# Ledger of designs, part 38: VHH binders against Dopamine receptor-interacting protein 1 (Dorip1)

Target 1, 310 residues: Dopamine receptor-interacting protein 1 (Dorip1), of Mus musculus (Mouse) (q4kl13)
Amino acid sequence: MKTLFEEIKASIKNNYNQDRSFWRPVLPWGGVFTIKAGRKAVSCTPLYVEIRLKNTCTIDGFLMLLYVILNENESFPRELSLHFGREFVDCFLYLMDTYSFTTVKLLWIWDKMEKQQYKSEVHKASLVIDLFGNEHDNFTKNLENLMSTIQGSYCSNWHCPTRVQEDQQRTISINPPQEIPHGNLIRLAVDELFCSKIELCEERGCGGLREFSQRVFCHGAPPFVVLNMQHWKPEDLAYVPYYLDLSDHKYLLEGATLFNKEEHHYSAAFQIDGHWMHYDGLRNVNLILLNKPPEFLLLSSLVYIRATEK
Below, E stands for the ipSAE of ESMFold2; O stands for the ipSAE of ESMFold2 at other seeds; V2 stands for 0.75 times the mean of E and O plus 0.25 times the DockQ between their complexes.

## First folded at step 21 (VHH; framework vhh_7pa5_2)

Design r5 (from q5 with K111R; at its last look DockQ between E and O 0.09; V2 from the best seeds 0.00; counts 0 for: pae O 11.0 > 2, placed apart)
Fold by ESMFold2 at other seeds, look of step 21:
Structure r5 (fold): chain B 310 residues (1-310), chain A 122 residues (1-122)
Amino acid sequence: as target 1 above (310 residues)
Amino acid sequence: QVQLVESGGGMVQPGGSLRLSCAASGFTFSERAMSWVRRAPGKGPEWVSTISKSGGSTDYADSVEGRFTISRDNAKNTLYLQMNSLKPEDTALYYCARDLLYWMELPYFDRWGQGTQVTVSS
């Protein structure tokens, strides 16, 4: 009867014995999938009888976030089905709700990743899939249809050799501002990428003014966006904006992924009904309710959801 | 409701050719990798060939590579298998199958057709 999302929400509200953790591990790091004998099994070369997943933290946080997003609003499964495919969304939710966590990771690998995005080999009748790497290569790169944007520009100098330009980006990567050390640097960097502006043309010897139009989403404003924060230093992250305007749509902070360089390990933080939680697949108790929003000192990505206008 | 209907089987002599078809309905055909699987008399199922959802990648069992060609028409929701230079060992019931875990090289097909018989004999 109860989905995994309903169980998590119930644990937040009940707070039995003031326990700050969810009683069941969610998306444990790694996983083993045993291939069962039967009519549906087909002989493979080389033969293997199980699949072992390693270093899955590069997708686990985002899989958790995707699950939360799909449950945030009743319309999001329909909207995201247009981008991910209906069968993917239905299967993903079913597998999460039945605690089939190794299988849901295999679904992501099969349906959304290409073989060159990960390492695999057969060793002693086991197929070992190693997702060592980064979240961009293993997850957000596969959102390019959803995240694609375009911005056009024109130089005022009629003789400029590159007078008309278009810049299309497949993901959203923002860079820290160079000249302004204070304020909401993330909002400034987003505005630099998205807002219309006029700048001195960078063509050598041109001297004209280049006018940039507003950057827009190629396929409409998505239900969520991911900002890649890989180049940001902790001192630049004093202020994480609660909301952003992106291409004339309002987006609200849903959560973040975090990267610990010493452990080469990703974790995630997100909110459900205003309550912040921390997810770390390496821990036996891996989903914990926080007293307050986490410090975002080790950001890998920020995740925002489109605000409901109704 | 997912349906897969194979056709195009029959009897041919060694060295002959056949073209199998599989009509798909009840799911988004263009979003799924598709496979051909065969079952020879007295044997378990054997994977034959797989094609990616776009049709841009194909793969074949060693026993049929160079002789069989898999293709698809996403506008018609149809999967095809062109079989050339047929051998007696190709005699089998051929199924089209929806392949949930294609890129993981897993032998897991969540939906099957009824099969079409191919018989290669003198």
Scores: ipSAE 0.000, ipTM 0.253, lowest interface PAE 11.0, mean pLDDT 81
Fold by ESMFold2, look of step 21:
Structure r5 (fold): chain B 310 residues (1-310), chain A 122 residues (1-122)
Amino acid sequence: as target 1 above (310 residues)
Amino acid sequence: QVQLVESGGGMVQPGGSLRLSCAASGFTFSERAMSWVRRAPGKGPEWVSTISKSGGSTDYADSVEGRFTISRDNAKNTLYLQMNSLKPEDTALYYCARDLLYWMELPYFDRWGQGTQVTVSS
């Protein structure tokens, strides 16, 4: 049967009339789930007969990106099942492919978020779940162990009090290089974090050389990585690299999430077969083919996928 | 391509029994929890019973507990409902349903059969 991903790819090829949109809404903002037949094992108090979702833009873009990522390589569903669980990945793909979008969001909320991460209230037999907030609290926080890295270092001075060190990070945290106001700042910051290097030891009176090994992923190179760009200013983003080297693996720019501060609203952009698309769950036509890469001035996160091996 | 085909319905007198079957195809039956749901004349759907993918856990609506028994044969891709001590209020169209999100305790029946009619009257 034709998956949603196959339908999107087919719509990209249909550009003969300058049609710039996918014809069917995907992951519309919010959603309503009607409970048709309750199970005895569901023991919610007070009882409700429907679930209403509000302010879901904090997860919608990443759910769309996750769907695209899972379809980019035949091995990614299996690999990501190690981190998300096999039932989650199987149900996620099935529900996306059957256009059960509110149920997809409930899958994330119920299986991956803790109850204190969202507000909920039963009002007149309707459970209302409000995801107002930010993408970190509602989505990327639950990816931290997937993104975990470690880097060891060792000082040449046998008497150094901190001769052997380890630095572990749970997310990929990069900072703009100091004193370099232009160029490929993102690539430089990633290389500073990941690449091996030798520096003068910073211990007082040590005088040795500290050798840093290459930073590696604690659980193997993931199918995708997320760079949090909240602390980067638009002027630092003149060049967004389409390719990164991370721990002996090549990663290709898959997409980004965008945040409009004035509207307090997230959207996303991503590429399929080199063609950029923009996703915004609030629009009636919410998946649009772009003529060129999006403007990254409102960048919230960058998403890279692991390149296929040889 | 998912197909659920119920059978075994019919007419019985009060106090009688019937055994319903549901033949499943087009998916990995042994990996899915399954439910029976019924619709009485002029009423909405009512959950009857659920069985876990292994058959190790079962649950029943209060109205049928002690009278109905759900079971499954994963080798034959078949779900069963043994109905004893039938009452006129058990008259309904009985559906076999795939309980996709049972493991999350979210009541989501994503696939239904055509139903088999059970009629209990004199």
Scores: ipSAE 0.283, ipTM 0.702, lowest interface PAE 4.0, mean pLDDT 84
ESMFold2 (binder alone), look of step 21: mean pLDDT 81; pTM 0.815

Design r6 (from q5 with S52D F109Y K111R; at its last look DockQ between E and O 0.80; V2 from the best seeds 0.00; counts 0 for: pae E 2.05 > 2)
Fold by ESMFold2 at other seeds, look of step 22:
Structure r6 (fold): chain B 310 residues (1-310), chain A 122 residues (1-122)
Amino acid sequence: as target 1 above (310 residues)
Amino acid sequence: QVQLVESGGGMVQPGGSLRLSCAASGFTFSERAMSWVRRAPGKGPEWVSTIDKSGGSTDYADSVEGRFTISRDNAKNTLYLQMNSLKPEDTALYYCARDLLYWMELPYYDRWGQGTQVTVSS
């Protein structure tokens, strides 16, 4: 079977100098799913015969990226199955490869999102699901324990009321440095979160030194990580690193999501075999080969994949 | 390539019984939930029954519960529908369908057979 990923790769090879678009739309914005023969449990209350999706751009870019990631390394489907479940990963790949794009979005919504994370309403026998909102809320927060980390610390003052601390996080939260030095601000912010360090204890009246161990992934180094960049301004992004070291593992820039505030619309960019593509679910030709790496002025997220150990 | 082939349909008198079979090939049958869906003349598809991959969980439309029994033989890659106490309103083309997203309770039948005709008439 020729997968969608193989078709995209073939289009890059054939279109490098002449035609920059993929011939078939991928993950078009929104979607309609027709219930041909609803089971009793689905049709009981309230009754509907179709599901209509709106404002899906808050997940579409990441779903596209997830598909690319799952195809970048033969081990990633098995590894990601440990976090997302084997049935999810298997069905996701199958549905993408058979162009069942509305169903892929429903797979994410039904299996990975909670009902309070989106608006839904039955209107004239249609269940309308509206994903208007924030990409982080609709996708990144639902990555289970994939990016969970922990960091311990000890204060040198044994009288410190919080002498032993542990900090657990489910997402990777970085902020621009307060003082804006020259250099790679993203790498500095990542190092502040992950690297061992010694700082003055912040406990009032303590005066000791707090030693932080290296932050580590609770379930091993994941196949990919997502950095939420929505609070980073263009002036903070003079340099976007193509490499990061996270918990002693090398990570490579795979892609990004972008946010247009005027249209309240997300798009994505990612690379396949070193070639950058742009994805925008609202476009008729929604997957385009770029001549050069994208400008990252309007970043929503950066996505890094774990480097292959060959 | 995935194939689903129904058989066992025919004409039967009201109150009679009939057993439908569906031969599956081209996929790992034992890892997939399966459904029977029927289409009466002039009507849209109507769900009849669903069975999970192991056969341990079954469900039926209200109109057929107590009269129809879904079963499967994973060693033979075959799905069955035993239909008892047949009524004229059971007259339909019966389809075997792969119920790909049963585990998340989304009715998505990604592969269908051609159907087998069941006619209940005197």
Scores: ipSAE 0.551, ipTM 0.825, lowest interface PAE 2.0, mean pLDDT 87
Fold by ESMFold2, look of step 22:
Structure r6 (fold): chain B 310 residues (1-310), chain A 122 residues (1-122)
Amino acid sequence: as target 1 above (310 residues)
Amino acid sequence: QVQLVESGGGMVQPGGSLRLSCAASGFTFSERAMSWVRRAPGKGPEWVSTIDKSGGSTDYADSVEGRFTISRDNAKNTLYLQMNSLKPEDTALYYCARDLLYWMELPYYDRWGQGTQVTVSS
C-alpha cells in the first residue's frame, strides 16, 4: 500500500491538468476524534465521548514538515527516535500514512505537550482542546532536547566575579545583526550565535577579555533545526540561504512556516524532489504545488535538514 | 498485511464458560497492547479488557471484572479471553483489537478482527 508521501510525490509527477493541488486534504485544521470504546472511567475526570480540536494551525505546519523530514532520509526515523521515542515516531508515520490526522494531532498534544500548554474544557460531553497561541509555545518549545546548545566562556581577569560562565539555549533563536553589512544576514547571525569569539567582559568594573568557545549541540547535530524568525523583517530577508553551516555541520533549507497577520493564521512551505509545496490546513485545497520557490516575506520559522553524504 | 482472527465463540447456557482466541499476524505482536471489544445487538462498541505488550498489566470493564481473564502468548502470537460465569447480557459479537496508543492512554483501535459471536441463552 502507498504511503501518503508516495501519493504526494506521484501527484507532483502527474499534474498535467494545470491543477496545482493535491487531490486529498492533508492535516485539515482542527478535527474531531470519536471515542468508540473508551476504557474504564476514572473519578474526578469528566466523561466525554469525543475530542474536538480547534486552532490547530499552531502545530499543523510543523507536523506536516516533520512528516516530510522523516521521509527525506532513510536514517532520520531512527535518529529522531532517539529524541522523540521510537513509539512516537512509529505511530506518527503510521497515523499520517493512514490519514488519521486528528489522531496525529492528539499524539502530539498528549505525548509532547504538557496540559498547561493548552486550554481544554468539557462541553456537552465533548472534550474541547484549543491550541490558540503561537508555534513556539505549542510545537518548537517541545523540541528542546533535540536542538539544545551550550556555549562556555571565561574571562581573562582572574578576579572576575563571573569568571567562568555557561550559556545554554533550548531553541535556536537568531536576531538580525545590529550593524547591517551587505551580505548574508542569516549566516552572519548564525555565526554570532555559534562561533568562538573574544569580547570585552561586560561585568561592571572588570576590564578583562571574555573568550567564548564554539557553541555546540548538547545531544549531537540533529537531523533538522528550526530557526525562529519572528524578529526578522522583510528587508532583512533579501538573502535566505538554501545552504547553512551550523557548528561544523552542513544543513539544507527544507522549508518554512509562515504567519499571516490578517488571518492570524500559520501555514507552511517545503520542498519535495526540488518542487516547492504550500500547505495551509484551513483551506479546502490545502496542499498546493508552487510554480516557483515561495516568497519568504511572512516568515515565522525556517527549517533546515542535515545534509547527507550525497 | 495485519490480520486478527477471532475464534472460540458459540452458544452457552448462563453460568457457563468460553475461551476466545485471537490469532495475530502481519505485525510484531509482542510490541503491541491488545484489547477485547464487544458489540451487543442494538448497542455500540463496549470495551471489555486490555492487556499490555508484556502481559504484565491487565484491566477490565466493571461488568466483567472477576469473571473474565485476558491473557496473551507472545510466542504463539495469540490473544485470549477466558469468560466464566457467563450471563445473558454478555451476548455480543466479540472483537480482538490492536490498541495502538495504549502507551499514551488514548483508546484508539487501529486494527480489528471480524469478530466471534457469543450467545448466552437458556
Scores: ipSAE 0.547, ipTM 0.827, lowest interface PAE 2.0, mean pLDDT 86
ESMFold2, look of step 21: ipSAE 0.540; ipTM 0.825
ESMFold2 (binder alone), look of step 21: mean pLDDT 82; pTM 0.827
ESMFold2 at other seeds, look of step 21: ipSAE 0.522; ipTM 0.810
ESMFold2 (binder alone), look of step 22: mean pLDDT 82; pTM 0.823

## First folded at step 22 (VHH; framework vhh_7pa5_2)

Design s1 (from r6 with E105D; at its last look DockQ between E and O 0.26; V2 from the best seeds 0.00; counts 0 for: pae E 9.6 > 2)
Fold by ESMFold2, look of step 22:
Structure s1 (fold): chain B 310 residues (1-310), chain A 122 residues (1-122)
Amino acid sequence: as target 1 above (310 residues)
Amino acid sequence: QVQLVESGGGMVQPGGSLRLSCAASGFTFSERAMSWVRRAPGKGPEWVSTIDKSGGSTDYADSVEGRFTISRDNAKNTLYLQMNSLKPEDTALYYCARDLLYWMDLPYYDRWGQGTQVTVSS
């Protein structure tokens, strides 16, 4: 049976004119899930017969990207199962391939988000779940230990009260360098986070030099990483690198998410076989083939996939 | 090609017993939770019972608890429902269903059988 990914690829190959708007909607914004035969835990207290999703654009683009990533390499489903769980990955792919899009969103919400990360209430026998908010809070923070890193350091002053330190991060947080106004600013910011360095010790009264080791992934180099770009200005994004080195592993640009502040709305762009596509779950024509790579002026996140070592 | 085929239904008097079977094929039965769902004439579907993939955890609707027993044989890819002390209100079409998202407690039955009729009457 033809997977959704195979249908998208076939659409790309058969789109021989400028009118690229014929693909069927994928992951439409929002959704309604009807409970046909609820169990005690779901349909009894509080009583509801359906689940309604609103403002899902904070996860929709990333769910689309995750689907593309899982189909890019035969080993990635197995590798990502180590972080997300085998049942999650298997069900995610099955539900995407059967066009059960509201159920895919519920899989993410129920299995990967905590209750305090979203608003919910029962109204007129409907459980209403509202994902209004920030893409980082609703998706990126919920990638389990996928992108966890650690960096150790030590101070040259033998009497430093914090002579040996460790810094562990669950996400890859980078900020634009201020002292370098142009160049590959993203690469420089990545190097600042990952590379070994020596700095003056910040411990009060110490006066020593603190040596930082290379930052490394706690659980090995993941199949993909997400860079949170929400604080980057368009002028700092003149050069978005096609590839990055992260702790001696090469990563290739797979896609991006975009944020329109006027609409308060997220969309996404990604590559399939070198062809760029734009996804916007709020639009009637929500998956289109682009004639050229997208502009990154409204960049919210960048997504990179691990390259094959050779 | 996922298939679920129910059997063992029939007519019984109140207080009688029946054992329903569901033969499963086209998927790894031992990796999926399974449910029985019933539909009485003119009414919507009603959840009856669920069993986890190993058979170690079972749950029942209040209306059948103590009278019905769900079980499975993973070597034979078969789900069972032993129904004792049957009442007229148990009259329904009984469906075997794959409970795909049982592990996250979302009642999503992605595959169903055609059902087997159980009729309890004097």
Scores: ipSAE 0.600, ipTM 0.854, lowest interface PAE 1.5, mean pLDDT 87
Fold by ESMFold2 at other seeds, look of step 23:
Structure s1 (fold): chain B 310 residues (1-310), chain A 122 residues (1-122)
Amino acid sequence: as target 1 above (310 residues)
Amino acid sequence: QVQLVESGGGMVQPGGSLRLSCAASGFTFSERAMSWVRRAPGKGPEWVSTIDKSGGSTDYADSVEGRFTISRDNAKNTLYLQMNSLKPEDTALYYCARDLLYWMDLPYYDRWGQGTQVTVSS
């Protein structure tokens, strides 16, 4: 990894006028997987001889980010193997390193998505898999229990019918604050989800106060988190924090995904050795080194990595 | 430097038997599922049999089920195919292949050898 980043830096200094990608591998949109010698389970009725992938932008940016994250720290492959399985992590890295791009997408689709989450049909001896939809449905919700959190609460009224409650979530979705002061709006929204609080109990006729404990990760602080930002407007995003504290762990901004509603198309931006890159699988040059941080006007998700020390 | 070397092929009369071997090196053999794939004259590759990493699960093409037995010796890094009741239609070049994505049921053979010829003739 360090040698690859050093080569990028040298390329910037020597070939600045030629804005080309030196970081390989980079995922293209879509893909075709040819079945040469299929086992019985793949050659079903109706028979097909290839698998064609469409509208893969709902996973492509995150798969690129996952590859960057797994190369960020030597311990992350082991840590993420506890959640995704050792076979998945090993095969993911191998397939990315060998430019087996359609195959790595099939790894995600078949190992991490359920059949009900995508549309498929056999057409002209091809199995066509269409990932049109939402990146959170196709990727973020399929991160197993990596980002699962729990928050307990209790009502002060001993007669409350739901006096003790627990709220579990498998993803992190934050909403803009309603009446927000100027400042770090994203941090304030994160605190609303995670921090202890006291609210009037919402049980009909109760009248007690419901005390919420701090929200915590069910399986320890993960190597990375994804914050769902789809409900945020550009005017609310004047400041995207470089770091956040989540459940007493420091997290650093690694990247983001972007969504263009008119084209129904996702792209991504992320940092490699302090330099911002823009990724878009539909472009001829699908990874571009940026001279400055991107504007997050079309923000869909933010990705933060846990600060680590070896 | 992954290497797969097949051996044990030859000529045999219909109804005869052969045992194919595949010596594996350059990877942890005991962590990978393995397949036999064959190529008959004028045809494309055809899946024959697959065995999981432990040897506990095996699967066969309909055309060879009951006649062929796949096995492995993880201590010797060797894959085997016992071929009984051979027919002229079993004539092919037989390859052993690493079945990288067997655990998710996607037939992806990322490495295979040069093959060993099996010829069944009267």
Scores: ipSAE 0.595, ipTM 0.852, lowest interface PAE 1.6, mean pLDDT 84
ESMFold2 (binder alone), look of step 22: mean pLDDT 83; pTM 0.827
ESMFold2 at other seeds, look of step 22: ipSAE 0.570; ipTM 0.835
ESMFold2, look of step 23: ipSAE 0.010; ipTM 0.287
ESMFold2 (binder alone), look of step 23: mean pLDDT 83; pTM 0.827

Design s2 (from r6 with R111K; at its last look DockQ between E and O 0.81; V2 from the best seeds 0.00; counts 0 for: pae E 2.2 > 2)
Fold by ESMFold2 at other seeds, look of step 22:
Structure s2 (fold): chain B 310 residues (1-310), chain A 122 residues (1-122)
Amino acid sequence: as target 1 above (310 residues)
Amino acid sequence: QVQLVESGGGMVQPGGSLRLSCAASGFTFSERAMSWVRRAPGKGPEWVSTIDKSGGSTDYADSVEGRFTISRDNAKNTLYLQMNSLKPEDTALYYCARDLLYWMELPYYDKWGQGTQVTVSS
């Protein structure tokens, strides 16, 4: 039996764009899950016979990207299982490959999100889960310790009350540089976060110089990274780097998520074997082949994948 | 190719006993929770019992607790349901089902058998 990934790759070979004759829809926006035979319910929770999902575009693009990433390298399912759990990775791949798309979204919501991250209510025997919000809260914050980094620093003033410090972050957020734009603004922003530097110590009355070491991944170079880019404007995105050097590994541009403010709607673009595709779960034709790399004018996040060692 | 094949059904009088078996193939049986679900004439599916992958945790519907015992033999890839003190209300088609998302408490039975008939009648 062919996996969904194998079917998508076969469809790319045809290079034929007709809605019903090219690709079947994947991860449609929203979804309904019917409960066939429920187990005991919590006595204080109303019973329901179905679960309805709304506004799922805040996770759909990233779920599609995660599926592609897990299929890019034979070692990635095992590596990612160390962070996400073996049960999650195995069920995620199985559910994607059996077209159980609403169930995949429920797997993410119930296993990776906390109850306060989304709204839910029971209405007329349906549990309605509403994922209205943003991709950072609903997806990238819930990637466990995958992208955890640490950067140490020390101050030259022996009397500094915080002479030795550590800064740990679980996500990667980069901000547009404020200096005169020259070259690749995204690489400059990544370097500002990761590279060593020396700055005036911010402790009041200290006057010393604080030296920051290189920022490093706490659990080694992850199979992929997500750059959160919420404050970037289209005019700052003239060049998106096709590779980055992180943690002594080369990372290659895998894809991006895009945000349309007027529709309050997310979509994604990514590549499979060098072929760029666009995914939008709200559209009737929701996975299409692009004839060139996308223009990243409405960028929300960039996704990079660890290159195979040569 | 996942297959689940139930056996052991039949006709018994009230108060009698039956033991159902479910032979599993096409997947790693020892890594999956399993459930029994029944369908009585004119009714929808009703959950009966669930057992975790190791056999260490079991749960039962109130209507069968104390009378039915779920078990599994992971070496033989077989799920069992021992049914004692049978009542006419237990008359149903009994299915074994793979409870794929038991570990996250979502009742999702992704694979089912054809069922085995149990009839309890005087």
Scores: ipSAE 0.586, ipTM 0.844, lowest interface PAE 1.9, mean pLDDT 86
Fold by ESMFold2, look of step 22:
Structure s2 (fold): chain B 310 residues (1-310), chain A 122 residues (1-122)
Amino acid sequence: as target 1 above (310 residues)
Amino acid sequence: QVQLVESGGGMVQPGGSLRLSCAASGFTFSERAMSWVRRAPGKGPEWVSTIDKSGGSTDYADSVEGRFTISRDNAKNTLYLQMNSLKPEDTALYYCARDLLYWMELPYYDKWGQGTQVTVSS
């Protein structure tokens, strides 16, 4: 049988002059998992016989993106296993490949989220898990040490009370710059976070110059990064770069997540072999091949993959 | 494709013994936990026993503990269930199942065999 990814790639090969839908639902919003034969604790005294998921859009788009990323390069499953664990990566790919969508969401929730990150209650013999919230809390913060970075700085004043400083971040959040040059805002925000720079030291009475080193990945350049764009407005998004340099490694735009504030709902867009697709788990027709790149007017996050050269 | 083929079932008197085998193929057997699940006539599936990927950890339903022994031979890709002191209530179709999410404690059996019948009567 064909895997889900093989079927998606096959659908891209068709001649098209307009947007086209994928023929079956992928990662539908929510889900129900039925416990068939529970183990000792469940079989003898079942508190619940099924697990119901709701408000899963806070992870669904990123789960789609992770699936696409893991299939983009033969080395990525092994590299990502170093961060997420071999069993997680193997089971994730298998469950996605075989359309076991509710089960893959449970894999994420139980293996990567902490209990305080979501609400759960037993109701009428069902465990109900509610992922209401945002993508950062429910997905991006749970990527282990994948995107951990560090930046050191030192002040030229030998008497500075905090002469040597170190800033470590586990996620990548970028903010719109104060100045608004035409068309370069995202690259400027990335450079402000990553590039070396010299600034006047902000310590009281110091007067020295503080030199910031280039921000680097603590565990090497990851196969992908997520840029948190939650504070960006549509007018700031005139240009989304298809290429970025991060710590001297080239990264290529793989996709984005989108947030509709009126519906409180996330969707995603991503590319496979240069062809853009839109995913929205709440819609009956939830995966569409686009005839051109999306406009990113409701951007929540950008996702970039590490370029591979031969 | 993944295949699980059970064998060793049959008819036996109460107090008797049987040894079930499950031949596995199409996946790396030594990297997966395995379970035995049974279905008595007119009833739903009932978990019997689970063994981790190495064979170092085993667990049993209360109704079979002390009488049944789960084991595995990773070199032969075979799962076993030694069933002693059999009772009429052990009569069921016994399935070998891959316990895909054992390590995160979610009871999810993604692959099943066709089962082998065990009948304990008279």
Scores: ipSAE 0.516, ipTM 0.811, lowest interface PAE 2.2, mean pLDDT 86
ESMFold2 (binder alone), look of step 22: mean pLDDT 83; pTM 0.829

